# VH-VL binders against Uncharacterized FAD-binding protein C1783.01, part 35

Target 1, 263 residues: Uncharacterized FAD-binding protein C1783.01, of Schizosaccharomyces pombe (q9us28r162to424)
Amino acid sequence: YGIFAAPILDVRVLTNPGAVKRTYNLCLDISKYPLLEGKDWKIGGSFGIMPPNSDAEVLHLAHLLKIPQHELYVTKVLRTNGGRWPTIWGEDKPRCLYTSLYHIFKWCSDFISKPPTKSLIRLLAEHTLNPVEKSVLLALSDFRQDESYCRICTQSCVTLPDILEAFPSCHPPVDHLISALPQLMPRWYSISNDPSLANKRLEMAFTVQEYHSPNGQSRTGICTGFLEDLALAFLKARHDGSLANKKFTVPMFRGVQQNPFAK
Below, E stands for the ipSAE of ESMFold2; O stands for the ipSAE of OpenDDE; V2 stands for 0.75 times the mean of E and O plus 0.25 times the DockQ between their complexes.

## First folded at step 15 (VH-VL; framework fv_ozuriftamab)

Design m6 (from z1 with heavy chain Q62Y; at its last look DockQ between E and O 0.90; V2 from the best seeds 0.83)
Fold by ESMFold2, look of step 15:
Structure m6 (fold): chain C 263 residues (1-263), chain A 123 residues (1-123), chain B 106 residues (1-106)
Amino acid sequence: as target 1 above (263 residues)
Amino acid sequence: EVQLVQSGAEVKKPGESLRISCKGSGYSFTDYWMHWVRQAPGQGLEWMGIIYPGDSDTGYNYKFKGRVTISADKSISTAYLQWSSLKASDTAMYYCARLGRDYWKGSYPFDYWGQGTLVTVSS
Amino acid sequence: AIQLTQSPSSLSASVGDRVTITCSATSSVRYMHWYLQKPGQSPQLLIYDASNRATGVPDRFSGSGSGTDFTLKISRVEAEDVGVYYCQQYSSYPLTFGQGTKVEIK
């Protein structure tokens, strides 16, 4: 199954103005989704959304890694030696693919929603020139204990960019960094309607995940932040009459997970 | 096509200052790390430090920290290694070397070297 | 810092001999490179990332290894191969070189 760009047909705001949490309903057009013969959408089933990293986050990471902007977009032919990299929906076999650093950081690498692993922090420590900075990173990556790592990295929602900013003498090799980053994963949502009864439309609801970074900046979850940005842009375009001039799509695919008691 | 051209040999006395240079051509000077490597007489190669000329981000081997200054002038594509007070133990051949950059193959070798600058410090 | 130890420290070979140089690291190395410094010259890149020949390097040079043990081989040495061979790691700052292997041709 490939990724389908499902058009947004409608957006409803489910929470009152000024509420602490923001919840939206999206209506998606799945009429052109390619399904296998004899298979169809089922109520109570699931689907995945593949949220990209924002361009701002991709460009910020490239700057921190000293990747010149003209090299970020260069397309290269790569040969994989097995596995499903760069995406989880890819085939698990040796392949020849066309990509760029931009594409990998935009669609394939999760450098925001997951804290860096101890292995990644060890790589960063090894490529840190300042001995004081290096000793801190080595301590965080120590496999003999988890206490400092859990408190600082996981509970405080530390990201790779946060570490690169806090440790300015850290200059990791970009290829090793890419291989050490987790793949950007889909987010799963339940189908809340029966699309065969609703003229091939799929409805879903989401609540925006919010948290604060270690320096106090407000952040949203990658997927719900992406969906909210789309939702708000759609509502603005509808209000100001420009909806017909714009295209709002959600990259999605049908889930294989089914309710075991549905016959 | 890529060339690193270093300044000429120097004969100095202990306590004198010195700045040697490395001019890069045939490539985007500001987009590659430049390293300094020394070789004392009859000895092997020793890494001294690094600069990114695009933003002057520098780093040092801790044994040379505070003893030398690494800098660059990106307007003339030139990196520098400088001493404020030379010692006899600074007698060595000094090389600049460009760090190769291949984001896909993950290599990062010193792919091009300057011809070297011999610095002799004796009373 | 990662210490690199080369073996042998020096050797003398006849044209056509097979030459083997080893480089042992005190801890694992991901990026290992080899350089040749011919008499009176700057070092030049021979092998990068353990096994890849640099541009213009003859097929008689090959590299292998991973982890802590790396090898440079010259399948049929030529008179022009005289000089000092160095391994170098890029896996941890400070960057380090092996002590060198001097190759002489009889």
Scores: ipSAE 0.753, ipTM 0.907, lowest interface PAE 1.1, mean pLDDT 86
Fold by OpenDDE, look of step 15:
Structure m6 (fold): chain C 263 residues (1-263), chain A 123 residues (1-123), chain B 106 residues (1-106)
Amino acid sequence: as target 1 above (263 residues)
Amino acid sequence: EVQLVQSGAEVKKPGESLRISCKGSGYSFTDYWMHWVRQAPGQGLEWMGIIYPGDSDTGYNYKFKGRVTISADKSISTAYLQWSSLKASDTAMYYCARLGRDYWKGSYPFDYWGQGTLVTVSS
Amino acid sequence: AIQLTQSPSSLSASVGDRVTITCSATSSVRYMHWYLQKPGQSPQLLIYDASNRATGVPDRFSGSGSGTDFTLKISRVEAEDVGVYYCQQYSSYPLTFGQGTKVEIK
């Protein structure tokens, strides 16, 4: 979908085992990063990472939506009428995409990092069979009742899968759901070194964000969790001597941001 | 070819129990929602409920909730509609209908219908 | 529940006439379909998603509309088009049908 796959050159663990928070440092090869005309790597600026949803989350959502496995991976030509969907980059124009439901959920749809909007909850309510469940969802979607929404959805970090699990009679149409879900957005990180002085190496440190679902299950941030998985996989490969036979890359947004205060 | 074949006509008395069937063929029975729709004599179509045969997830029109039971046996690709105690007002033609889908085009019509089962309840 | 009201409830046309049936919803509908039930038969899908002809449906049938107002048109009605036409929404549970429009040929 037009992202740059930056090779991982090195990984360092910056925290001790058993630490409350886990922090890593990645060294990325940006020698082939396609900088836009007039743009350059500047300390104090930022670069974007495009994390995908985990396979586990995608498959779980597919299960909740009762999408058969064989249909999940079917590739189709999707024609859009305009806009930038399913990504945020490129020209605003109609597009012809060769993709699948799996890829759309994995790379394009944000159904984990943000609570469902009231409009999305309204959609869910309309497609809920149980009258009691429907009434609850309708109440949550009511713009006049912000307190309940904030308490249940925002403060509790409720996700779409959480709602679908809590309301088992809810069966939204998949196409409408996809259209209603926000796009996966780049996560921005600060440029803390000058790659031009570091042989086109970009250093990035990140701390894994941890959350708890309404049912108490631990979960990580979409991006930091993704990066941690890569980091650990890299370290494992290095340890067992298989690193040379594997390719580890970080999906980067094709654009860097300048320091807004460097003018 | 997709086909939905329903059980034969039924003549019953008030208070009797009844189960009618709908057998699907020509497609993956467990992957499509099956709906029941009734039509009283000289009346229009009325949606009754749904079932997902893959896991027997069911839903009902509140009008019929508690009076009818929808079930399925995926081993024989058959959906059922049953009453524990029939009423005269249950006299109608009953249709099973498959919910089609196209996730890309956003289409969810009843694309295939059974031939219907006539249920007559009279004293 | 979303109520669907069709107009007219019945009509009589001559072969070759243009027929128009409307369906009005109490709230906005994203998925609207049309069915034809010929005498003594099961309903059959005619139009899906407001404007798409189902497989095998002649081009004399057309559908249009959005939001709360939908229309089915027969450009040149034929004897085989006799039956009851129903609109149906899939935008909200419970699913609902219009009351039907009976089409007869003079």
Scores: ipSAE 0.859, ipTM 0.942, lowest interface PAE 0.5, mean pLDDT 93
ESMFold2 (binder alone), look of step 15: mean pLDDT 93; pTM 0.948

## First folded at step 16 (VH-VL; framework fv_ozuriftamab)

Design j1 (from z1 with heavy chain K105H; at its last look DockQ between E and O 0.82; V2 from the best seeds 0.79)
Fold by ESMFold2, look of step 16:
Structure j1 (fold): chain C 263 residues (1-263), chain A 123 residues (1-123), chain B 106 residues (1-106)
Amino acid sequence: as target 1 above (263 residues)
Amino acid sequence: EVQLVQSGAEVKKPGESLRISCKGSGYSFTDYWMHWVRQAPGQGLEWMGIIYPGDSDTGYNQKFKGRVTISADKSISTAYLQWSSLKASDTAMYYCARLGRDYWHGSYPFDYWGQGTLVTVSS
Amino acid sequence: AIQLTQSPSSLSASVGDRVTITCSATSSVRYMHWYLQKPGQSPQLLIYDASNRATGVPDRFSGSGSGTDFTLKISRVEAEDVGVYYCQQYSSYPLTFGQGTKVEIK
């Protein structure tokens, strides 16, 4: 099965106003999900949500990389030499894709939820003009020890945009950067109801994951932040009486048929 | 047609100031990095520095940092290379070059070059 | 900085000869480009990203290589191929060129 755009039927806020954690329940319409013959949804089963990066994050990264706005949305042929990218399914093969830089950053590249690898930091160092900035990046990427990398990149939740902002003389080549970024992966959730007994409605709960950047700025996890944005937009539309004019969907797929990405 | 047209040859004395120009046409000037490359008489090519005319983000090869200033005026699609005090060792041909940006083929070559500006600095 | 060493520094060839120019880097290069500077002219792009011919470049020119070792070949040299050939890396600032290979046709 491919990715299904499941309509949101209902949203419930499960935590009181002002609670430390924010938790929501989503009710999704899976009546049109293309199930294979003989397959069914089961209570306690799993499904994946494919969260996009927000448009704000994509536009911010494009700005930092000096990608002109008109180039960001141009669709062109992209040829790969093998692998499963940009998918997590399918065969390891060369691909010919008609896509855009926007689509790649929106749906395919994880530049927020995972810390930059040492290899990525070395790429950034090599394309850094200021010698002091370059020296710092080289030290972070030093393969002979991990202490500075762990403290700064993993423990402090540093992202690629954070590094590009902190090192303004860093101008990496965009295609190499895309090749070095990890693939955006689905997040897994459990079905909390029996959809067969609930007229093909799927219920799930999520709690917004928060963390702080080194600058003290609050951030949300990609998937739970995406889901919260949808939930709040749905609730606003319900309150304003505009639900009939809007469609809110969650990109999802049934987990039991997924083949894990090798290596 | 992409064109980079540079200012004419200059003959100067040590200590004098100079600004040479590179005018880009036939493309979106503000959307491409512009580089400067020098070639001393009978010698090879040396990379000097870079500017993004869209926001004037500028960087230098440390060999030339403090010796030259790179700038651009996007309203007239022109990049500049400037010395406040020339030395005899600044005698060279100076080229501007546009950095290609074909993200889909992974190219970042200097795809178009100016005709060069010969700068001669002698007593 | 990544140093690029070309071999040979100069050569003389007859029309129809095969010419091979090498470029060795002191560390790995992802983006290696080749330029030709004909006498009295600006450099012009010949090969980009190791093996791709620029627009209008004849198919007698080919490039290959990866890592630290790159090669430019002219399968059958023509009189118009005279000039100085430069390799150039775009993998680490400062950007650097090879010292050049002067090709003369006799």
Scores: ipSAE 0.696, ipTM 0.873, lowest interface PAE 1.5, mean pLDDT 87
Fold by OpenDDE, look of step 16:
Structure j1 (fold): chain C 263 residues (1-263), chain A 123 residues (1-123), chain B 106 residues (1-106)
Amino acid sequence: as target 1 above (263 residues)
Amino acid sequence: EVQLVQSGAEVKKPGESLRISCKGSGYSFTDYWMHWVRQAPGQGLEWMGIIYPGDSDTGYNQKFKGRVTISADKSISTAYLQWSSLKASDTAMYYCARLGRDYWHGSYPFDYWGQGTLVTVSS
Amino acid sequence: AIQLTQSPSSLSASVGDRVTITCSATSSVRYMHWYLQKPGQSPQLLIYDASNRATGVPDRFSGSGSGTDFTLKISRVEAEDVGVYYCQQYSSYPLTFGQGTKVEIK
């Protein structure tokens, strides 16, 4: 699948200042979306947004992994033997990609939205220097002890960075870590308007998801946070009159599933 | 050229304190993990511990924990291994070794070694 | 800790002979390296990641293996190859070495 950079035509804030949750509405221009022959936008269908990790999260992870900044941005040619890695886009085939560690962490690796797998925790444990910390991680990775894993990792929404912070003697090899991390996946949204009747505009409302780390630090969902940043940047540009000189786009693609009962 | 230069041979008595050094050059000293490895006379290699000079993050083989201290002075690109009280069993050749890295190929060998510091502890 | 056991512990070969050294791990190893310590010298990297020759290492040296079993081969041993060979794993702390294989020339 190709990713379309849909221009943002309008942004509306749907919640009042000080609201517990923040909700926005984006108007996307899909007039130039390359629809396949015979395909159309349908109410009840879906579209996917492919968000990146925030720079803050990427740099924080890099710091935890002790990756020097100058190495983080070095461009390398990555040749794959097959599959879809590092993204789910395109055909399953060998690829030649120009990328960097930064790029991989930003666009390809999900280290925030999903709890680390037991396998990943095992990897972390193996590369933990402190024996006490190691023992704890090994216990968490034990398939026979699922209760602790569920309580600590799943229920508490513990992320990789959280683990690395909680276990400072853990220093996993970066390449192995990357290979063990799940791919960043698109976030799906429902088509709630008929673009054909709305001058090829796609309206989307979203609420910013907020989470708290075990230490109480607030974080946003990957996608909703990404969209909020765009929304706020758009509003700012509109306010200061610089909107004409800036381009705001959302990376999106049309979903393959359609509501069979949609008109 | 990457080089690790260690301090000279030491002859000590049991109970004495000792600090040996390893100076790195030819690379960013703060960006690479430095390891200490010992070799008792006629024996094999034994991993002792690790330090990241950039922030002095340290780790130890439990066999040596509490008996040795690994530290670094990044201002002079030097790593240290020290004992507060030496034992005869500490008699060995001590090596510092840099942990190389290649994030793309998954390579983490000891790519450079110091020349070694012989420590002899005898009454 | 991952224990590494090398075989043999020592061997004597003639110049030109093929030499094979094995390293067996108690658990799976992702990062296995080989070092050569020549007499009176520091260890030097020989093979990294099981099969890659370090810079300057002659092509008569080769490494292979995965999981728990690794092999170092010298196709045609030379006098300069005398020393103790060590396998080493970076897959789990504490890092560990094999007990070493002493190679001598007849």
Scores: ipSAE 0.861, ipTM 0.940, lowest interface PAE 0.5, mean pLDDT 93
ESMFold2 (binder alone), look of step 16: mean pLDDT 93; pTM 0.951

Design j2 (from z1 with heavy chain K105Y; at its last look DockQ between E and O 0.92; V2 from the best seeds 0.82)
Fold by ESMFold2, look of step 16:
Structure j2 (fold): chain C 263 residues (1-263), chain A 123 residues (1-123), chain B 106 residues (1-106)
Amino acid sequence: as target 1 above (263 residues)
Amino acid sequence: EVQLVQSGAEVKKPGESLRISCKGSGYSFTDYWMHWVRQAPGQGLEWMGIIYPGDSDTGYNQKFKGRVTISADKSISTAYLQWSSLKASDTAMYYCARLGRDYWYGSYPFDYWGQGTLVTVSS
Amino acid sequence: AIQLTQSPSSLSASVGDRVTITCSATSSVRYMHWYLQKPGQSPQLLIYDASNRATGVPDRFSGSGSGTDFTLKISRVEAEDVGVYYCQQYSSYPLTFGQGTKVEIK
């Protein structure tokens, strides 16, 4: 299975304006989805969405890493020694990729939704000039105890950009950083309708996941924030009469394992 | 062609101030880290510190912190190394060196070096 | 700080000899580079990232190694190869160099 760009056919806002939680319904066109031989959509089945990082977050990370904007978009050949990266399902093999740092940070690297690993924090510590900052990062990366790491990194929802801002003398090599970052992974959703009865349309509802960064700024989850941005852009285009001039798609794929509660 | 051109040799007395310079040309000066490397007479190479001229972000080897100031003037593509009070032990050849910009392959070598500035501090 | 120890500290070779220089680190090094400082000159990059020759460096120079142990080889030394060779790590601040290997031609 590859990733399918499913057009958005409709958006409904399921909560009143100003509600604390924001919930939307998306209707997706799956008529062109390349199903494998002998497979159909199932009631109660699952599908995955591949959420990209926002452009704002990619540009912010590039700024923190001192990557000039013109260099961020340069396409170069990247050679891998094996593995499935950047694919999730692909064959474990060496690859020759034509890509950019922008594309890698946008679609391939998870630097927002998960706290940095201890091994990543160790890399950051090694490339930190200020001894006080380095000592803190070394303590966070200490594999012998988890108390500081859990309290600061996991419980406080700390991201890689948050650490780079808090530790301004940290200047990691970009290629090593990319190799140490987790791969951006899909988020799974249940199909809420029977697409075989709905002219190959898939309906799903999602509620925007919110949290607060260490500096108190409100943030949304990467996938539900991405979906909300698409939903609001669709609604604006519909209101403005510009829907026919725009394409709104969700990068998705059918799940290969069924929801265990589906019957 | 990338060039790093340093200021000329200096002969100074202990306690005097000094600023030496390194002018970069043939590349985007503000997009590369500039480093300073010291070599005492007959000795090896010793890393002193770093500056990113685009925003003047500066870092030091703790051995030299408080002894020297690293700065840059991006309008004239020039990095500086400065002492407020020289000591005889500051007698050395001083090099500026550019850190290679290779975000893809992660080499990060000192790919271009200045010709060196000999600083002699004696009474 | 990662300390780098080179071996030998000096050597004397005849033109055409094979020269081998080692660099041993106290901790693992991901980015190891080699420089040559010819008499009266500034250092110049020879090998970056353990094994890649810099632009204009003759193919008689080669580098290898990983982890804590790295090697620079000159397959057939020439008179112009005289000088002091330094390894340098970019794995942890502060950046450090080996103590140098002086190569003389008889």
Scores: ipSAE 0.695, ipTM 0.886, lowest interface PAE 1.5, mean pLDDT 87
Fold by OpenDDE, look of step 16:
Structure j2 (fold): chain C 263 residues (1-263), chain A 123 residues (1-123), chain B 106 residues (1-106)
Amino acid sequence: as target 1 above (263 residues)
Amino acid sequence: EVQLVQSGAEVKKPGESLRISCKGSGYSFTDYWMHWVRQAPGQGLEWMGIIYPGDSDTGYNQKFKGRVTISADKSISTAYLQWSSLKASDTAMYYCARLGRDYWYGSYPFDYWGQGTLVTVSS
Amino acid sequence: AIQLTQSPSSLSASVGDRVTITCSATSSVRYMHWYLQKPGQSPQLLIYDASNRATGVPDRFSGSGSGTDFTLKISRVEAEDVGVYYCQQYSSYPLTFGQGTKVEIK
């Protein structure tokens, strides 16, 4: 289950300037993808992209958590007692990881795309100093009161950073928070071309997803935002003639599921 | 070496104001939460409140909210606990304590304590 | 608030004796610490996160427990171990301490 850094061969903007949505097409070079024996790329199949959180989001979260910058990047040896964390593949076993808080937030933790679980909100409530704020968070975390949770967290797409901003007296322990956060999962895309007939090129179109926080701030989806940044950087490099000196790759892997009706 | 040095003992009357101090050294004062803990004579430890000197973010035990003010001057690495109007029941030893932290495996103890400031309030 | 109840409230031991102090919480505690306040001194960290000895703490001290029940043990108490022991939780605000266990030497 290796992640392949697929080189970007081409980028096309599929939408006009000023369009409500931004859509791009990336051409990925998968000629050197290490396919397992007997495996092939098939139309109707899928591939996964492993996007990181943006630096802006990571640093913002770090700020909200009052993590000093110099500590954010310190490399530490993290020893797990079992499981697959921080990955979604591999054996369930204890692991020794060399990582940093930055790395964990960047590559391992999803604190943007999913609303905080009631369990997580409970954790936050327990570490909230203001009694009024605490009571609100406790109410949200109450399993007997699902309506408020759904309305505020699910329907409003409230994220962890949003909660931390809305409840300034909330100061959760970072280790517990990290443990409570879901893993950053791959985003799946369909194989819509036959790479075997296209010189081992994988074409992918994506539309940038945009969301608004409760305070009106705009944000993009983790993956589509990541891909857009790459796309724009590629286009810029192409324009200024520096493309040959830069490497643009998308972290991806072939999906395990294939269209049973695909020939 | 991390050190927390508190101001000297105070003898006050009810109704008087008071501010005691805790100076931190040997570490980045702005990067660690500072707590205040009191101990009435012959009693146990009681948590009073917290401040993050970096931005003066403060929190209080509701038992003491409105009665005390916690503040900090990061320019001189000093945290303060103050009363506008002391009561006899405020007679206690007051400790400042740094909250240690390990973001990896927990570890949020009070790892360093001041020597304490004895406050005596009597008519 | 999470209340912490220590047992016993006081004990008297002879040098070399084994001492056991328990701390019971009203709800589950993730972060439990132990402090020793020697006579006339400030509290000092003894055990952090239930089972880790603080720097400089002799190996005769040990901590264990999880959830709502925690234990501090002194395998061979010494004269210098006299004082009041406190458990403390960091799992929920307001932070709280046990009522303390006074340890004396016979």
Scores: ipSAE 0.868, ipTM 0.946, lowest interface PAE 0.5, mean pLDDT 93
ESMFold2 (binder alone), look of step 16: mean pLDDT 93; pTM 0.946

